# Ledger of designs, part 165: VHH binders against o26223

Target 1, 191 residues: o26223
Amino acid sequence: MKLLWTSQHIKVTVHIDGKVSKMDVLEAIKTRRSIRKYQDREVPEELIDKILDAAMCGPSAVDERPWHFIVVRNREMLEKIPEVHPYGAMVKDAPVAIIVCCDSSLEKIPGFWVQDCSIASQNILLAAHSLGLGAVWTGVYPLEDRVEGIRRLFSIPEHVIPFSVIPLGYPAENPGTRDLFDPDRIHLEKW
Below, E stands for the ipSAE of ESMFold2; O stands for the ipSAE of OpenDDE; V2 stands for 0.75 times the mean of E and O plus 0.25 times the DockQ between their complexes.

## First folded at step 11 (VHH)

Design C7 (framework vhh_8pnl_2; at its last look DockQ between E and O 0.01; V2 from the best seeds 0.00; counts 0 for: pae O 7.4 > 2, grease 26.7 > 24.2, placed apart)
Fold by OpenDDE, look of step 11:
Structure C7 (fold): chain B 191 residues (1-191), chain A 120 residues (1-120)
Amino acid sequence: as target 1 above (191 residues)
Amino acid sequence: QGQLVESGGGLVQPGGSLRLSCADAGFTFDRYDMAWYRQAPGKERELVARITTGGSTNYADFVKGRFTISRDNAKSTLYLQMNSLKPEDTAMYYCAKAAFESYIDYFDYWGQGTRVTVSA
């Protein structure tokens, strides 16, 4: 029985008119795309607060919650980020960026902070999408040049590790949806 | 933070049975993985059994089917049915509760323990 996965085009009607359409979590996950083009429109602080709230709701190793967030709205700073981040060109076009960092002093178990900050970063992306914003995860860690670049740019202490830069804005592109389901990646009981 | 309170320990003969209970006074018992640990004199604390929020169970190798961990979410109570007890099972038994926001297998809340003594 060929399960005809009818690609129901979940039309995420991003209602432009500020009404945050209630997007369920599965829809958010499935329809989220990296957005690298943004409208010339400011993101309300309330939305950023919601996004940051979501970012802090993920699990962490032994509940260490090592994450810190730098919210960047300053145009000069946004424009400088691409100088130290080769793939961060879109940051200069975003009205706001969130830099996810790890405070190593908060680590209870070494090394899991990467997972913790990844979870936080992904939650930022999902929350942004659910709120009608576009975002993209630009990796900083573990690339030393990027880490040091961001560190210097934002005067980040040595015990704090910049992990990701996530520009956010109202989307000015629609990459469409992807079907990423691959049954070949699923193994039952054994490989 | 709700206090875990163990009970049900005591003195039993080899081959005997005990049922341990752990009462959680907290409001979120159903959201946590729970476990029983034991510590014998001069030994390190060791995992005995674990039960997830979904009801999945894991046991230490030494259990060998003798013990059963269960939970009653309505009563916010964890149980350990211990059968075929051996002198080697003599220990202080502790109830443990995992942190809610962790994706790592650890327990951060403990009761005061209940003593189990298996002796002829």
Scores: ipSAE 0.023, ipTM 0.270, lowest interface PAE 7.4, mean pLDDT 86
Fold by ESMFold2, look of step 11:
Structure C7 (fold): chain B 191 residues (1-191), chain A 120 residues (1-120)
Amino acid sequence: as target 1 above (191 residues)
Amino acid sequence: QGQLVESGGGLVQPGGSLRLSCADAGFTFDRYDMAWYRQAPGKERELVARITTGGSTNYADFVKGRFTISRDNAKSTLYLQMNSLKPEDTAMYYCAKAAFESYIDYFDYWGQGTRVTVSA
């Protein structure tokens, strides 16, 4: 059973589940790595839609859902990002980047938007990985010069805070996995 | 206090070669991505090369093609083969756990380093 719903600038199709999943969620979490080298290959719009759908499935403080996303494919704009975001040099090599933002006018409880946007950002990374893409989270907030630089580049209004820039594409590297489990970080009942 | 000990530095002529080593006395070397950093006199510290647990490498543009990073997990040792050395490669060289999964560009160095001087 399908429900078709459209709004001003987006289209949403809701499906009753079929067997489409190719990767277990625990596997996705354990195997996701930061990818900074990308194939010279276009990322279909349909995959970006799935990634952003996943981003918006995250919980948020009092369901405030303060996030907005800017999808950047324009080469000239992607090439300008490293001018204000030194850690983002690989963005020039990506076919697409997603800028995660907070609209502070949607904030209902002060200060929780960082957690909200972090959840959305991590969901983007996991969803991209599950779809065969590679991505990396490059931090913008709370570094003020990066925040203002990105805001200026993309004409982001003052009440909207750019949080992260996430370049993505088909991976051209395999960093391998890491075994990070540490039982000494686990405390039963108390510290 | 660091578990990482760099060695193999020294004085070399321009165009020469050196092989740096970094020994890790830790029991979990194979679980970490590793990196070499350097700091020249009067300069800030900078990344030279990274190698992941899966063998993927990343090099700073200034050393691309001249240096090779490698690792031997059985010996808990990281290497940097440096060829075609130039006077501007003169620096203290440090090994560290790489910040490959970091979402900010922060540098935190371990150990005392090994000095490389390129001059005849």
Scores: ipSAE 0.330, ipTM 0.667, lowest interface PAE 2.5, mean pLDDT 85
ESMFold2 (binder alone), look of step 11: mean pLDDT 80; pTM 0.813

Design C8 (framework vhh_8pnl_2; at its last look DockQ between E and O 0.36; V2 from the best seeds 0.00; counts 0 for: unsure alone 61.2 < 65, grease 27.6 > 24.2)
Fold by OpenDDE, look of step 11:
Structure C8 (fold): chain B 191 residues (1-191), chain A 121 residues (1-121)
Amino acid sequence: as target 1 above (191 residues)
Amino acid sequence: QGQLVESGGGLVQPGGSLRLSCADAGFSFSRYDMAWYRQAPGKERELVARITTGGSTNYADFVKGRFTISRDNAKSTLYLQMNSLKPEDTAMYYCAKDLWETYVGEYFDYWGQGTRVTVSA
């Protein structure tokens, strides 16, 4: 069975068994939007695996790969995330969320883990979109209250830093498109 | 940079209705997500409703079906129909334009001056 998601500008075909017609990388980047409403549908494990695979394919400082991922499907836990994350209201409505974390013990060069986890998070968003899913990046780090809230909620060790919470699901909204290209931000040879 | 101008606020009794408008004289209105925020005295500014370029809407929990956000791209105007108003809805209401996506929270980059809504018997 093929599931179709159609928007004004995007048509994605997704198979119920996790097989998907993929869009090209530029299309994925240009058409991706934050999705905060989800269908009452479960996300197949196969899709999550593909997303996590993509999350681990980005570069990292000196190949330190400091990222860890918590996959959350438990309804009770999903419903608790908004209590510690003010911008996480949509998480309670998602069938699954991925929490991206950094294991500081894996850092080879201090400080680059933010870039590493950002790359991983963005790859999650792009991969999700290319697979016909909607997702949104809800920032945790560097906001101390959110970091501590997520840490306590998921019993995350002190040396591990929660970075982002990314709810995922089949989209139940059509955000439309944006034109964010700004030629004034492009400088040739020098500022 | 353009200007957002809110209107339609006023004094109403509980259970009454108001329709707020926000005129955008600045950027291409149809290219951006829009939102209504409100700020009650002594409280933080909070999201009331959001509408995307694609027409998708999102409402705060306290709205409970009482308010409707809409947009007219031809008129470059945002609306908020407010029904069944309560004293708790008393606040300054602000129109906002989203210029880019944010992962920190519900932040918009451009604001109007606001229109005051007072709900009192």
Scores: ipSAE 0.122, ipTM 0.592, lowest interface PAE 1.9, mean pLDDT 87
Fold by ESMFold2, look of step 11:
Structure C8 (fold): chain B 191 residues (1-191), chain A 121 residues (1-121)
Amino acid sequence: as target 1 above (191 residues)
Amino acid sequence: QGQLVESGGGLVQPGGSLRLSCADAGFSFSRYDMAWYRQAPGKERELVARITTGGSTNYADFVKGRFTISRDNAKSTLYLQMNSLKPEDTAMYYCAKDLWETYVGEYFDYWGQGTRVTVSA
């Protein structure tokens, strides 16, 4: 009996934003590090636009898309953040920061906005990294003093909740790569 | 939460060497990036060196090739080989879990008592 088969090699190119990425998505995820030192170099507005486009591509609960973004470049505003955010000292040295917020009037399922804004925040980190930038997520929500401090500083309305502050710029440090795969965290079929 | 125990400090002449060790009683040592910090009297703690779970290392500028950080995951032990010691290296030396990727709180977790390094002038 004769069985005919052919060997086939499938080339797959990952396309992001209509262009071929210079960094594979798995490599981007594995090599992204928190960057807290930045070159004295401006970040072009077009890169910020690409990053925010990526931020808005994430899924959200019932497609509620509750996120809003404040882009901060003003030096006086960036320099004030450490007073209301104890672990945001590096923000004063960043050329730009993005504040991820939830507009609660867009919330359709209570409480899922946290996951929604977390997805947007992580996408900002990955997109920045893919574009040759460094960024770090500094937590605001659910720490009440940080939420109120950021809200007052940026005149954020009461129905809008600041979630995270993400400074970014061209990196001036390299923390290195990590090896985090842990088979003990994987459970097959059952816990 | 394991307790970090530093050892290997002592009094040494300029140009001498010391090897610091840091043992972690916990079984999770291999899951964490690790770092050495130091604190001289009247000064803030400063990073000396760090090593990731992937083996990447970073050193403070003042190290200038004189120190080497390493780890032995099988023994749950972190090391700092210090060569060409100078009087300005005199400090308490602490190891810590390096929480570099934290998005809240401190960048380091749980320090022991430290080990004193004194380089005589």
Scores: ipSAE 0.614, ipTM 0.790, lowest interface PAE 1.3, mean pLDDT 87
ESMFold2 (binder alone), look of step 11: mean pLDDT 77; pTM 0.788

Design C9 (framework vhh_8pnl_2; at its last look DockQ between E and O 0.60; V2 from the best seeds 0.00; counts 0 for: pae O 3.1 > 2, unsure alone 62.9 < 65)
Fold by ESMFold2, look of step 11:
Structure C9 (fold): chain B 191 residues (1-191), chain A 121 residues (1-121)
Amino acid sequence: as target 1 above (191 residues)
Amino acid sequence: QGQLVESGGGLVQPGGSLRLSCADAGFTFSRYDMAWYRQAPGKERELVARITYGGSTNYADFVKGRFTISRDNAKSTLYLQMNSLKPEDTAMYYCAKDSFETYLGESFDYWGQGTRVTVSA
């Protein structure tokens, strides 16, 4: 049986008993947590492909799509990231990491690439979560020492700017869900 | 800008109980996830338990079943009920505001000064 909303409302039927359900987008956003402990379990290439597809679905300034992604699985390289990225210690324990980069030669509007790459980075987190993976965004840009360290480590050209490093894997921790709604942050019509 | 004050520590015999409290002098306690950490002499600070502002709890493997974390948002107070205490539980105990959703760091943003727990046979 097909129970779908029309073109104005999209809903996929969910079978809770015995099947892996599709995660509702609001559920994904509310339940995603930063995961810094991972199982000793490989992440299939097919899941990385799905995550990167999702990353590229975000809007960008004048459709510039300035993002590039480096997929890192090599153990030696993952173990070197903390040497140049002080708060990226969990990366050495991840089976894979994605480095989100801006190719400045693709910029059409100067300076909006930060928003563009932020959108791609958050989409990676949400897509990973929907696939049963855990991830965490570790900031690189605009911290100059981190940018230069990651650029050197991965031979990133000078016109390409490393923005974030996102380790991911099957989670080995469960921080739980938080209720962060705060009505005092909402202003109707004006401040 | 530390706002957290731990209390309730002391000297206790093995098998005994203590209840630690952490008062938040700030006015935003109910919006934070909270945690207890401990540090024994010469060791790294380690997680004991955490509780979300909605009440969901997680415990370190070594304390599950013996300790219970709880919170009273109306009184801006975090608790740790410690039962069946062992000498290895001897440490300084710290409460902290949990800031695990950061993309620039992974440390807690706020710590209390700690309360000492000593378990001696």
Scores: ipSAE 0.276, ipTM 0.671, lowest interface PAE 1.9, mean pLDDT 84
Fold by OpenDDE, look of step 11:
Structure C9 (fold): chain B 191 residues (1-191), chain A 121 residues (1-121)
Amino acid sequence: as target 1 above (191 residues)
Amino acid sequence: QGQLVESGGGLVQPGGSLRLSCADAGFTFSRYDMAWYRQAPGKERELVARITYGGSTNYADFVKGRFTISRDNAKSTLYLQMNSLKPEDTAMYYCAKDSFETYLGESFDYWGQGTRVTVSA
């Protein structure tokens, strides 16, 4: 049985058994939007596994792979996240959230962990979208109050830095797609 | 940085109507989601209505069909038609636009200065 989610420009087929139609990588990149409204529907573990697999496939500085992931499904915990993340209100409405963290003990080159975790976070967004899910990147680092709030809430060790909170779910909104290409941002050979 | 300028506010009796306008003199209007917010005295700012760059609309629960958000991309102008106004609708109304691609979690990126709506007998 195929569930079809249709947007103005995107058709995503999701199977009840967790099997989904794949989209082209360029399509995924171009059509991805932040989704902040979710259906009252659980996300299968299989999809989360696929997303996390994708999250770990990005490059990192000297292959340090400093990322860790907290998968949050507990309703009480999801509802508490907005208390420490004022602009994370949508998290309480999501069936699941992924918290991307950096283990500083895994850093080989100082400071590149931000890029590493950013790549991981973006891969989560793209993978989610390609699987028919909606997601949004809610920034935690480098805002100190958010970092410490999430740290306390999830008992994250001091050497581990929460970086982003990404709620996920089946989309309950259709923001559409837009052309973001700007040729004025392209410089040939020199500025 | 683009500037949003609201207009159309004023004093109206309960049951009356107003049409608010928001002119965008800055960035490419057609590329942004737009919204109306309001803030009543002593209350927090709240979303009234949203319209995507594609024209899809969403309304707060309290609107109950009384208000209509629309946009004219050719004029770079956002509108809010407000009918059946109630005293509870008294507030400063703000225009906002957003790319919805920020990772900070903010609702909207840019705000106008607001236009005051007063509903009173």
Scores: ipSAE 0.056, ipTM 0.481, lowest interface PAE 3.1, mean pLDDT 87
ESMFold2 (binder alone), look of step 11: mean pLDDT 77; pTM 0.778

## First folded at step 12 (VHH)

Design D1 (framework vhh_vobarilizumab_d1; at its last look DockQ between E and O 0.32; V2 from the best seeds 0.00; counts 0 for: pae E 2.6 > 2, grease 28.7 > 24.2, SAP .707 > .668)
Fold by ESMFold2, look of step 12:
Order: C-alpha cells, then sequence, then structure tokens
Structure D1 (fold): chain B 191 residues (1-191), chain A 121 residues (1-121)
C-alpha cells in the first residue's frame, strides 16, 4: 500500500492503488445516461487522455485492436458535424468530441471490428461518466451517408471507417435512471 | 401507428396563459422521453421543453420560469403550461417523441401536426 505525497513540507510519499474509487463500476453502468446538454466549460486534456486510455483497455477479436480516435476541439469543425450527421445536432454545443474509427488494415479476421469499436465506444461513455462528464454515442456506422459525410469532413482515408461520434462535456442536464431489467429476456439452459 | 395530436393553441394577449395538450397513441407512452418544439414563421424548429420518462425536465433558456412541461402517463398525455406569454412565443408548437437511450436515430422523427399559438394584442 502506498500513500500520496505533496512537497511543501517533510512528507511521506505514498500511493493508494485500487482500494478506493470515485464510482463503483456497477453504479457507473446503471447511472450513465446519454447527455446532450453541456456546460460552457472546457474539458482538460488530462481527462480526455484517461478516457482514451480506458477505451483502449477493451478486448478485441484476436487482439487486433483496430481502433483509432480523432479528438475534435476545434469549434469550426464541431459546428460542421451536424451538417453531415443529423443525429449529431448537440455536437456543436460540446467542448470536445471523440470519433471512434476502425483501421481495416489492422483487422485480423473480417467483420469483428464492429464489436471491437463498440467496446471502445462504450468504455468511453463509462469512463467519461466516472470522471463527472456526460457523453452520448451518436451512431455513424453502418449508415452509409453518415460514414461518407464524416470521412469527407475529417479527411479519413478509405481504409479507415468512422464508427461513432461521441460529444462530451460537463453535463448541463441530469436525466433520471430507470430500472431496465427484464427477466423475460433471460433464458436458462436453452431458449 | 404512432400518433401525436396537439391541442390547446389559440390567440392570446401578451402576459396571458395557454395550456397545450398532446394525446399520444400507438406506443408505450410512459417509456419515452417527450418534448415540445416550436417553429416561428421563417425559422427552424427549436426545442422548448423536454421531460424524461422518469419525470425530469429541462427548458430552453427563453422559456425557463414561464413554461412548465408535464405528463400524465395514465392518460398518455403530454402538457405544456405556458404563462407570461410574449409575442416572440408565437409559433406552431409540436409534440415530439424522443428516444429513451439510443445511439442511433432514424432519418425521421415522430411529430404531431402542430397547434398554432399566436401572442398579439
Amino acid sequence: as target 1 above (191 residues)
Amino acid sequence: EVQLVESGGGLVQPGGSLRLSCAASGFTFSSYEMAWYRQAPGKGRELVAYISSGGYTDYADSVKGRFTISRDNAKNTLYLQMNSLRPEDTAVYYCARGPFESYIDYSFDYWGQGTLVTVSS
């Protein structure tokens, strides 16, 4: 066990690893909501780094890790996303967005990249939530017009497939949670 | 078939009040977020108010403190109480169904036909 240290005085330098967390993982999963309203407040680069680190922790088919991420902070570019993504109107109001992409040249077996990028996208949502941010997954793939629009807007090469656009920021809304457990979806031993 | 039918619009003087209703059918009303949008002549549609399935609400800054969205899940009805009306509130008001949790929307929204609210002396 290590304790964290500050340097103004004679202090013991320590770290406390893994014993305490801000939010329990089950709590994060149950309480995360799609957030479409954001405060006029910048998101520190440090938090984006933590979110992308979490995104890359997911499993992938045969460890292919096909994902790439475009971090968009430029106001003009954020304002252009709704022009090619009808569901993405709130992106213009976000301080930052992350575009999750597949580099198909990294695929080791065909077609599993969708699962791989879905895992990365969900990890982004959960990590953002755990850090006090709100986010929403706005779908791009498999809608051809959205894929083409985002690829054109961000100069994404043909072998790279934009999968999702995820705007995020400090939330300016607080939607409720709902118990979505449905025992009729559970089948024991067989269908 | 999903149907949203607005009612309660009309002509009202500045400072007056109206209550809009939206009768919903063809879906499990209590499971969905609902919203009111409005469209003034020559303008795009704008969000006025929304309410989650759980009853949490939020409002456009221009109407905050004057408008109240509510729902009666037993009657499948969405409401908008509009108080302290101003001429700039003049618009066609639309009831809209939003997704609860979706990473994709389709290329169209479920909207009512609208009800006209005119605020003028």
Scores: ipSAE 0.230, ipTM 0.622, lowest interface PAE 2.6, mean pLDDT 85
Fold by OpenDDE, look of step 12:
Structure D1 (fold): chain B 191 residues (1-191), chain A 121 residues (1-121)
Amino acid sequence: as target 1 above (191 residues)
Amino acid sequence: EVQLVESGGGLVQPGGSLRLSCAASGFTFSSYEMAWYRQAPGKGRELVAYISSGGYTDYADSVKGRFTISRDNAKNTLYLQMNSLRPEDTAVYYCARGPFESYIDYSFDYWGQGTLVTVSS
């Protein structure tokens, strides 16, 4: 799979009623929901490329960029993921999943790779949503059984740590919106 | 105030059916994930069925094919249709609300008082 890394500005276009609309970044953040039900529709490689491009645009500790991505489209492999990842039941029904991993050999400062991979994972979710896809973050690290399960399933080397599994597809559910703003979590100048 | 009130429990023979209901109030029901839990005597509370705000469902392996979780947002009501009931299904069943998105597991913060389901010959 030659990922066409075009450095071009990710034009986030959502196809609504045959029209491509651009989703604002704040809109993407505010309206994004976990999507666990998907249409029986393939996700174009172009969209995956855009999502992965976005995943790599986040900051990392001292720019260590320790992330790797496994793109899974194989139906048999997708169906096996729930066997080792109970919270990943929906993965079997997704047309594609991205496994975010950390290459520990790239880590420069210990422990920050979790933040780095989190940023990458969140960017995947946001990018997917902005492109009219649904996704859900299913955590793997630091749950040992899940980490080892995914490692074995995908023959991930010991120095690489699976972090998250993110199934993606065209949404087949419409979750309600929730206001998550909590002013009590905001402190001015001091605690 | 958030309230969850379960109903529909009772005594049923093996192979029988029950339908549990959970009446929700005090929050925007349609925006929240919901679940059914159960607790058998001497056992811990376990997840039985999950339903997202968008209608995605998931089940414990022990109840797959027998139980169906559903919701009526217009009525602010959660349901659990239980078919082919077994003695091991005997438990107090709880309705639960999931307020936030979790990337680890299903998480819930509000519970009903529970309704007892007894499966016995």
Scores: ipSAE 0.588, ipTM 0.823, lowest interface PAE 0.8, mean pLDDT 91
ESMFold2 (binder alone), look of step 12: mean pLDDT 83; pTM 0.833

Design D10 (framework vhh_vobarilizumab_d1; at its last look DockQ between E and O 0.01; V2 from the best seeds 0.00; counts 0 for: pae E 23.0 > 2, placed apart)
Fold by OpenDDE, look of step 12:
Structure D10 (fold): chain B 191 residues (1-191), chain A 121 residues (1-121)
Amino acid sequence: as target 1 above (191 residues)
Amino acid sequence: EVQLVESGGGLVQPGGSLRLSCAASGFTFSSYEMAWYRQAPGKGRELVAYISSGGYTDYADSVKGRFTISRDNAKNTLYLQMNSLRPEDTAVYYCARGPFESYIDEAFDYWGQGTLVTVSS
C-alpha cells in the first residue's frame, strides 16, 4: 500500500471544551507527556499523515534522512509487539503504532543515524501531542533482543535497524505537568 | 534527599495475602514512574510490577492476576497488594523510582532498603 503522503502544513487544532485552539510549539514541548493508556478510538489516517510529515521535517546528518516508518494498525501485530518488547505492553492497547527504522544504506556518516531517528521520534511525539493524541517512545535500539525481536516480527531486512516503537492513540490518562528546568545545567561562556 | 522506605513484609502461608507499602520523600512523587522489584535467594533482582505517573500498570507474568500495584499521590506512597502468595514469591521486595519520562525501563535510579516476604507453610 503506497501511502500517498501529501506534505501539508500541519494546522495544529486542539479541541478543548468545544473550542478550537492552536497549540504552539513551546506549549507542545512543555506539556507533552508519555501516554500509555488509550481510548478505544481509532486514529484517523489524516492525523498519522501529519505526524509522519512532521517526523520527516527534522534535520539529519548531511541531510542523509535515513529514517523509515512502519505504520502498524493490524490488531494481531500490535498484540505481538509486547512479546518481543517487554516495555511495550501498552502497544497492545493502542489503535496504531509507528516503528521508526534506519536504513543503514542511506547513512553518509556512520553513527549519526541514532540522532536522526531520535529527532524523527521526538517529532512524532510532539506532533501527536499537538494533535490531541497521546504517545510514548518505547526504546528498541540499542537493545539487541528488542532489535532482533522487532526485526523478525516485521520481516525487517538486515540493513534496516528498528529504532523505536511509538504507540499512539487518544489519551486515556493524564500524567500531569513536568518541571524539568535546571539552571545548574546552564553554563555561561565556560564550564 | 530522595528516600524510599518499604514496609509490610513478613511471614505468610501459601495462599495468603500481604500488602507492601513504600513511603517516598524528597521528590515530586506524582511525577515519577514507580516499580516493585524482588530478589529471591540466589537469584537476580527482577521487576515485579510497574506503575507510571499516569497510572498505567504492568506486571511480570509470574504475578499477573495475583499482584496489584497502586499509588496514592496524596500520601506519596506506593503499594503492592499480593494475593494468592506462593513459596516462589519469597524474596526481598524493593521499591524503586523510575526515571522521569524515560523511553527505557532499565533506568530506575533510587531503591529502598527492601522488605522481606517469606511464603512458607
Scores: ipSAE 0.170, ipTM 0.627, lowest interface PAE 2.2, mean pLDDT 89
Fold by ESMFold2, look of step 12:
Structure D10 (fold): chain B 191 residues (1-191), chain A 121 residues (1-121)
Amino acid sequence: as target 1 above (191 residues)
Amino acid sequence: EVQLVESGGGLVQPGGSLRLSCAASGFTFSSYEMAWYRQAPGKGRELVAYISSGGYTDYADSVKGRFTISRDNAKNTLYLQMNSLRPEDTAVYYCARGPFESYIDEAFDYWGQGTLVTVSS
């Protein structure tokens, strides 16, 4: 970065990533599957940083960006998640999990934080997939017992709402691709 | 220290083939974007081909279909297979390391010494 004595137009070149470590965005969307089995292999911090950078690139209502993320690597904490989140059993087997939260003090327009955190959560899934990782979204909000259980486990303040728990790791399964396109769901010009 | 050492250049007849190699050391090769550039006498360096850390490739229009860039991350080596060589391919060919981020034209921060390719009768 050198700005003092130079003026330059930034040249933007679109890179199309290869199939080994990065993939075309349409390919990523179409081939991402929920992965619930993980290799016994650590996920480097730099990959988590890239995933969270991608999470924060999503749009939000009036750019409110209400999201916070808790990165959980501690084995004992990961093993406690299923006690309050019964459909999160695979979390105990993951090397790392990301808890997506809303800080309600950051809301600028009430009620859109669910969309905001959903966008961040989906970006986590796609970024993980593009980096050769597998992940799954496990639902916390709006189930009050799960919300309060996760809040207690991680000492989350009352104005912060845990939204989702996303375990991730190098995949130990390959469930394949599904073709879900349904042209009867497409309406031109009107219903 | 970062080192890039090219080899495989030489004199070849039009229509011939050469394979260039670049031995890399002093950095985590698999994490970096890599490229081949060339410089003809009296001209600036131009991009020939690049390969991302994930294996995506792209080529200058002038070499597309004739040249193939590849990498062997286990051997820390970058390759350029050059087929159907033409006199206009005569140049010094340079192996270059890109930055960690994907930016190809002006951000290559380390270069080899170059290997000369001459295509003539």
Scores: ipSAE 0.000, ipTM 0.073, lowest interface PAE 23.0, mean pLDDT 83
ESMFold2 (binder alone), look of step 12: mean pLDDT 82; pTM 0.822

